# VH-VL binders against Small ribosomal subunit protein uS3 (rps3), part 6

Target 1, 230 residues: Small ribosomal subunit protein uS3 (rps3), of Nanoarchaeum equitans (q74mz4)
Amino acid sequence: MASKVIRKFIQNAKLTVFSQEFIRLYLRGANVSKVIIRQTPIVNRVIIYSARPKMISEERKAHLAKLLELKFGLEKPVIEVLPIENPNLDAHVIAERLAMGIERNIRAYRRLAQRYLETIMNAGAIGAEIVIAGRLSGQRGKTWRFKAGNLRKTGTIGQFELDRAFNIAYLKPGVAGIHVTILKPDAEIPDIIEFKSPEEISIEEIEKIDKEIAEKMKKYLETYLLAKQM

## First folded at step 14 (VH-VL)

Design y3 (from x5 with light chain A95Y)
Fold by ESMFold2, look of step 15:
Structure y3 (fold): chain C 230 residues (1-230), chain A 122 residues (1-122), chain B 108 residues (1-108)
Amino acid sequence: as target 1 above (230 residues)
Amino acid sequence: QMQLVESGGGVVQPGRSLRLSCAASGFTFSKYGMHWVRQAPGKGLEWVAVIWYDGEEKYYADSVKGRFTITRDNSKNTLNLQMNSLRAEDTAVYYCARGPLYDVLHGYFDIWGQGTMVTVSS
Amino acid sequence: SYVLTQPPSVSVAPGQTARITCGGNNIGDEDVHWYQQKPGQAPVLVVYDDYDRPSWIPERFSGSNSGNTATLTISRGEAGDEADYYCQVWDSSSYHYVFGGGTKLTVL
């Protein structure tokens, strides 16, 4: 009995993480960070933290709510958008800004990575890392790694908050994956069951919902796996 | 004004040791990977070693592996090169060089010291 | 190890354009950096990442990189450009930093 309850919890947790990543992809450009889904018997609250909440119009909220209801089975979703306390310490915000900055000027990748790393460290991070992997202008995929501070602390999980994010820069020669890791003070103890990695996303389920998003998610996962190996 | 100043060069016999030092000023030393590059008299540039900004990783040219040790002290803004078992072919001007801000993989050298001469001869 | 090949010398008339080549197997896939070294002085970075220039380096210094050849171009050559020039890459397979043999530029 206990095993069945645990398996159902794991399946629901994976769907929750999948929904969170879908919402970030759907709202690309609005600098979405945390997405909290509170499921109750009466309503399902979807709380979206954004560095640019005004970019999430009522029209976009209504369309997203319908997608969550019809395709993900979240009954009566109520979407709330809240601002972020410190966008400069948020890995998702930094990764998206860097990805979109590289899309505007591919030659600026080094300068942008250095600038964002400086911004992160000035905002109080203990350590940070930005990895850019992929094709920027040549035939061969390459990896650029920028590091600041200290990411090697013993007991980091119990004492410090590790914030990780991935994003994609869509470029003429191909794509570049961007990994941002930020080590913050005042860490929470992480859950032992965490399904935030791109590897846990089902592309088949996304295709049933929106084929444009599914194609971007497929490139997202492929780029993530290649960049992780590099 | 950003600068790197090498010291510790001199004349030594083969098989002996020598320790080079590089003092950094005018920039935040702990944000940069640091390198040693050498140049034999009348010859070209040869990369010797690198150490990451935090000292966690070090890499050496094959010609010096096992004999040279690169270290840094971020509290004193210094880079060091311990050179053991010196050979005649180690005779060169040794430069201290700074890598790109935060970059731990790729490298160009944007700030160079004036160099210190090491002569290994009988 | 990865090998970079440069001509030993290049001559240019004053006011003319000098081109210094750096040959390497598939060097177009590498990020190529260039240094100027005048006699008795330390090297100075003049081009990095194939074609980017430090802000204090004049616009007449430029770079390109494709196929098996990277090129440093110095337009409107001056006597003050007489120096040795080195190309450099990072070799990811060995984690080594590799220099070319150097090219002596003479402005007649």
Scores: ipSAE 0.694, ipTM 0.877, lowest interface PAE 1.0, mean pLDDT 84
Fold by ESMFold2, fold request of step 16:
Structure y3 (fold): chain C 230 residues (1-230), chain A 122 residues (1-122), chain B 108 residues (1-108)
Amino acid sequence: as target 1 above (230 residues)
Amino acid sequence: QMQLVESGGGVVQPGRSLRLSCAASGFTFSKYGMHWVRQAPGKGLEWVAVIWYDGEEKYYADSVKGRFTITRDNSKNTLNLQMNSLRAEDTAVYYCARGPLYDVLHGYFDIWGQGTMVTVSS
Amino acid sequence: SYVLTQPPSVSVAPGQTARITCGGNNIGDEDVHWYQQKPGQAPVLVVYDDYDRPSWIPERFSGSNSGNTATLTISRGEAGDEADYYCQVWDSSSYHYVFGGGTKLTVL
């Protein structure tokens, strides 16, 4: 029936997001920005944009390709790594740097968020926001919100010019979620970056929608940790 | 030298209005949330109001909500407090205070003015 | 809403350590800030985010926060430390900034 087809489509879309997040986790530290997966009957291309493309060696590409084929059923994926133009305006890069910085020094979360907002604004952003949510200390989760500039122009600017990213800081008390939003000046769209990424989804949001998918996300996170050990 | 200078204090009768101003210098005013904090003679500190760095959000203590209005003009580096329907309990030194850089939720006050006295008596 | 309780006064002998407490329900979950106010002067931030000091504040001022009590510690107390001290938090439920009642520190 039609409901089965709709359900299969939703599952495949969520698994695409999981593949992209797995790649970012596997390549953590290489400042991965956007991951584009183009599937055709002939070619399965995985395009990875990074601020440190040389950190993604041919050996790491081969291992990642094997994991994508085995764990996600992506047959014979071709992995391409491209540089990014402006790391200081890239929400994924900033979110990763902030998450790793907090992991090294949990007390520096405020100073780091302030520094990264200053970096973003000095790089020419119209506005930016950093939200940190979770347990940095104590027994209760809290939310910290840092804002600069003007984000209210979102209603007059296309969605693809508002850069959003989510990342996780893994801390002894628990985890902290990091959301980075950057509103960039209008610019011409690069010819390779016409495909939009699926929206960023937290593990907590996935649990609200579908607990089975959340368990699959945790399983793929475990795969990342095992691959890091190898 | 970072500085906040309050002005506009004075003696007024209950039910009247008064407008306080705070002039900021030595830092980028538009990056900071700004606050008013007051202290009645011989009493402790009481937070009054906050305005976000861009003026889009404002919050007030229950004791002044509906009577006081906080505003800012980032082009003039000024913070203002319009105080209407003044009561004897509003008698206090009013301080202008700066919140943390970019932070719109949590707050400490790292720079304070020297205060301006408001006396409400008949 | 959220209430912070401070002792009205604390005494310390010169050269000794003073401890000023700030009590609140689960205050260890809050970020606690401390201010010094001398007579006729504006408050001065001495500790923020429980433990951090502004660069102009000497390291003999320190803070701690756990359970239901935050503490400002002033080692090697001096006559110049005589002042009123206030603790402060931000209450997320009301979006209010809350001060304790203040503690007068006397150096005998």
Scores: ipSAE 0.714, ipTM 0.885, lowest interface PAE 1.0, mean pLDDT 84
Fold by ESMFold2, look of step 14:
Structure y3 (fold): chain C 230 residues (1-230), chain A 122 residues (1-122), chain B 108 residues (1-108)
Amino acid sequence: as target 1 above (230 residues)
Amino acid sequence: QMQLVESGGGVVQPGRSLRLSCAASGFTFSKYGMHWVRQAPGKGLEWVAVIWYDGEEKYYADSVKGRFTITRDNSKNTLNLQMNSLRAEDTAVYYCARGPLYDVLHGYFDIWGQGTMVTVSS
Amino acid sequence: SYVLTQPPSVSVAPGQTARITCGGNNIGDEDVHWYQQKPGQAPVLVVYDDYDRPSWIPERFSGSNSGNTATLTISRGEAGDEADYYCQVWDSSSYHYVFGGGTKLTVL
């Protein structure tokens, strides 16, 4: 049985992840990479890295800020959109591009995965892996795994950066989960994230505002949890 | 220009060993899983073994498991099959075949060698 | 292991459409690949992933896969199409690559 303190901590961590994935779903198509939420004494910053920052208009920022404040409890959010230094080495960008490419032509999944692996390796990755799981060509769910280079860690984590992302292709027969893993030559420097203790937020409350987003977030969470068994 | 050339076939007695080689050219060998497929005279195709692009995983048909060893040398663009404890039923043309680019789970064979004949008889 | 069943032979008149079947339990859930093998030659991939062709294979070769049957269709059959044809799948449960028994196509 969890104590009140432990339940509050777990709830805050889930709300942080939920907020980040909500932002990615809301801004789908803008190739959102990292989402960093920083709390300061004066303002709460939401830093969104995108390969297509021009697609995130001021109107979309304002609407997103309102949703984060009203439904996720982030007081006075300021949304900053920054470009990505190398989109072809960004697992989130690749996963979204692949997911949307498969949505446009389900039969292209192999060609697209192979193409994106070439792009990743040409951009300087040490190794990369793309896993596609779902129903693409039959009634049974299947897994496809594409690998290039070497994904084995060579010792100290500080020498190599492992970038992982998950995305979903929304298809008529169902959904396909996409995992992208990229091993880069430089180390990742993690940012510190602190979130206020917001009121518990449910998918039903988000559905009152945007039913399409709520459906996608539900499918994302269910697919992600199932896929982590891979 | 993409080619696979097998060598090392011949006539051997049952219980003996034979080593097949496959030389690859015209493509980046280290990006592809590689296979051996065999065909007994007058019979159909039978898959024998696969090795991943990096040599980390290998899988074998039950009929050869424990007797055959698939290996590769990416620096020399070569695939090998060490065949030990040969039996009469191993008599076949042995083909090397290329799997799909980067794909480590699924397999179709888009490039084939011309094959090398292995005959196991007393 | 997973079993693929093909008819031993199929005949077609020149200019007509040939259909070669590959039977398997729930084969519609598999990715089916097809190979052509002429006498004394190595196999050549003609269709992969049920429907796709390598760029060097003419469009008159096509594939379909549904239920318990995959089919290779060769439209406008010609003497040059006389060969043995094999279907193939990957069986994930055994990590085995399985071929059908082969079908000899004759063009009269």
Scores: ipSAE 0.683, ipTM 0.873, lowest interface PAE 1.1, mean pLDDT 84
Fold by OpenDDE, look of step 15:
Order: C-alpha cells, then structure tokens, then sequence
Structure y3 (fold): chain C 230 residues (1-230), chain A 122 residues (1-122), chain B 108 residues (1-108)
C-alpha cells in the first residue's frame, strides 16, 4: 500500500514538473519565471508568473487550459497570469531572453551574455553565471562560461538560494543550452563569516567549541589591545 | 580612455627576480580577467599567465610555471607578475592584456599595454 | 601542446585581398582570434570569435574558421595594413592560450 501511494505521489510530482515545462515551452517568449500548479478538489489553478504578461492573451490561456487537460489530465484549469517584480534578477527570464537573442543572431552570443550579466549585476545581484553549451560555431559543441560577482559554490554549505534556469536556443547548426545562475541580493547566504572585531568575540563561547582556539584568541586579543593602546 | 601601463622592466642577471606591474584605467578592472603576454626580440607572442577577475584562479604557461606568480589588486586596479629564477629565455617585452568581459574561458585580449622590456643576461 | 601554424609571410599588392591562414588540428572547433602588430607597437585585436570584429576595426578585416584552417581576410589592402598578424586560441586540454607563429604581411 505504501508503495502504491509513493508511486502515485511520484507520478503526480512528475506530471507537475512536466506540465510546468510544457507551459514554459508553450508560452515561450512571454518570459515565464515561475509556474505554480495548485490542484484542489474544487478547482485546478495554474499561476504563471511572467515578465510579459500581456503576451499571454485570453485565447492563449484558453488554449493552454485545454492542452493541460488533454495532456496532463488537469481538469478545467483556471490560468492566472501575474507579473514579476524583478525580471533582471530572474534566471528564467534572462535565460529565455538570452536564448531568443542568440536565435536572432547566433554571432552575438558573447555580447548578449555579457550584456545580460551586466544587467543582472546592475540589478543588484551578488553574482551570476551564464553557461552556453552547444553548437554555435564549428562542428563540435562548445561551452562558454561567463561569470560575474561572487558565486561561491561552496559545495558543502547548504544550497545557496541560487536562482537557476535552463533554456534552449534553437539554431540552424543545432541547439544550444543556456544555463543561468543568479545569486540574488536578498539571498540568505548561510554562514556569512562576519569578521568580528577581536573585542566583539566572546571567548567564553569559543571555549565551549574549541579550547585551543579560545586560547589563541585570548592571546590575540591581548596583543590587539596592547597595540590599540600604543 | 581604457589603458594599461606596464612597469618594472629592466636588466637582470639569471637567477634573479623581477616584479612587473600593470596599472589599469578607464574600465572596471574587477570585471575582467587579466593576462601577461610576452614577446622575445624578433619572435612571436607567447602567453604567460592569466588571473581571473576575482583572483580565485590562475593559470600559467608551462615555461613559467613554478617560477612566475600572477597577482592582482582590484582596489588599486593593478596587475602584477612576480618573476623568480629568471632565465635568458625569459628575455622579452612583457605586455599586460585584458581578457573579455566576464569570460573565464575561450578568451581573447582586447586591450594591451605598451609593454615593458625584461632582459635577462649574464 | 596545441600548435597553430601560420605562413611566415604573405605579400599583396595595394587594393588586393590578403588572406592569412592559421592551421590547427580541428581548429574549426575552437574560437580563433586575430591580432595585428605593427613594428614597435603592441598587438591590436582585429578579429575575435572566428569572425567578429571590434567596432573600431575596419570592415575590410574579416575572419573565417572551418575544419583545420582559420583565415584572416583583409580586403582592399593598404600600406597601413603592413604588420605581423597572429592567430590565437584557448586550448582547453592544456589550459593554455596559444598563439600562432605570426605572419608578416607586406603590401607592395
């Protein structure tokens, strides 16, 4: 019984993910940031966050609703479109814009990446990365990496609330994957090492953690205070 | 006006050390990878070293690996090259060069300094 | 190590088109950049990413890259184009920036 429930859960989760991706694909060009699907016994709601909500007409909504019902079994979904506050800090928006930009001019991939990184950074991001992988030039797929600011990929520290998005540019010679990563200014960076002044350091708290470090800190503080008096 | 100005070149004996410096102006220095490229008299261009915009990664040509150290100070808009254990084959004009904006791979050099001459001779 | 091969010299008459080649194993899969260096001067980027051009570089300068050969093309050659030209790539296998040996362009 547990297995059936788990399977159903997994299936539902998969359906949700696939439906979200379908929506993004269907609404390509509308700069869809986030898609939330809420299923209740009363009503199925699809909330779409977009940087270009006006591009999603009522006709498109209606058609999308039908498709969602047909393909994913979402019964009579109500589609709501909401604007996003900071498109320039949205990885999905940037990824889509970049992808479409490259589609329009494949030769501009570097300039576009640079421009969008500037845009992201100017919007107040702590850091950002754009990776373009695909066949933009030549016979073999290449990867270009652009990075700005501070993206500390600290492998071990809790997944920074990195905003990540992937999009595909469809090009004549092939396809290119676009990866955008943004560290937003309001991201809670776990373990921000704040350098406290020696005077602000509680030696007692350190002693509880490591006695040896506490002793070193005591000596350091003593030296620091002596130096300050000179 | 975007500009790179090298300094620190001179004549040194083999085995000695020399420190080159490059002063950047006219652009946001901290956004660019920076390079040293050298050119021996009458010879072609040879890449020497790169340092990323944040100083976190450095790469060196095999010919200078272990002997040269590239550093940068973004607060001062300066690039440095510490050259130790200098050899006669290190004799060259050393150029400071800027990499592409935000590009960490597949880069080119779009801004060059005038170069500074380093001569290693006994 | 990745090696880029350039002809040591190319000569063209004024007004004619100069073509400078850069050979490398599967160089078509790499982004090729080109530099002009006049005597006593620092190099100047003239073509990047195979075919792109800085805005201050004349349209007479163009680049192509396919197979094992990249080519810098200088149309309507002028006396002022006389210089050494270098191709350059990033070698991802060795983490080296690699230059060609350079080509001396003479406009006579």
Amino acid sequence: as target 1 above (230 residues)
Amino acid sequence: QMQLVESGGGVVQPGRSLRLSCAASGFTFSKYGMHWVRQAPGKGLEWVAVIWYDGEEKYYADSVKGRFTITRDNSKNTLNLQMNSLRAEDTAVYYCARGPLYDVLHGYFDIWGQGTMVTVSS
Amino acid sequence: SYVLTQPPSVSVAPGQTARITCGGNNIGDEDVHWYQQKPGQAPVLVVYDDYDRPSWIPERFSGSNSGNTATLTISRGEAGDEADYYCQVWDSSSYHYVFGGGTKLTVL
Scores: ipSAE 0.779, ipTM 0.890, lowest interface PAE 0.6, mean pLDDT 91

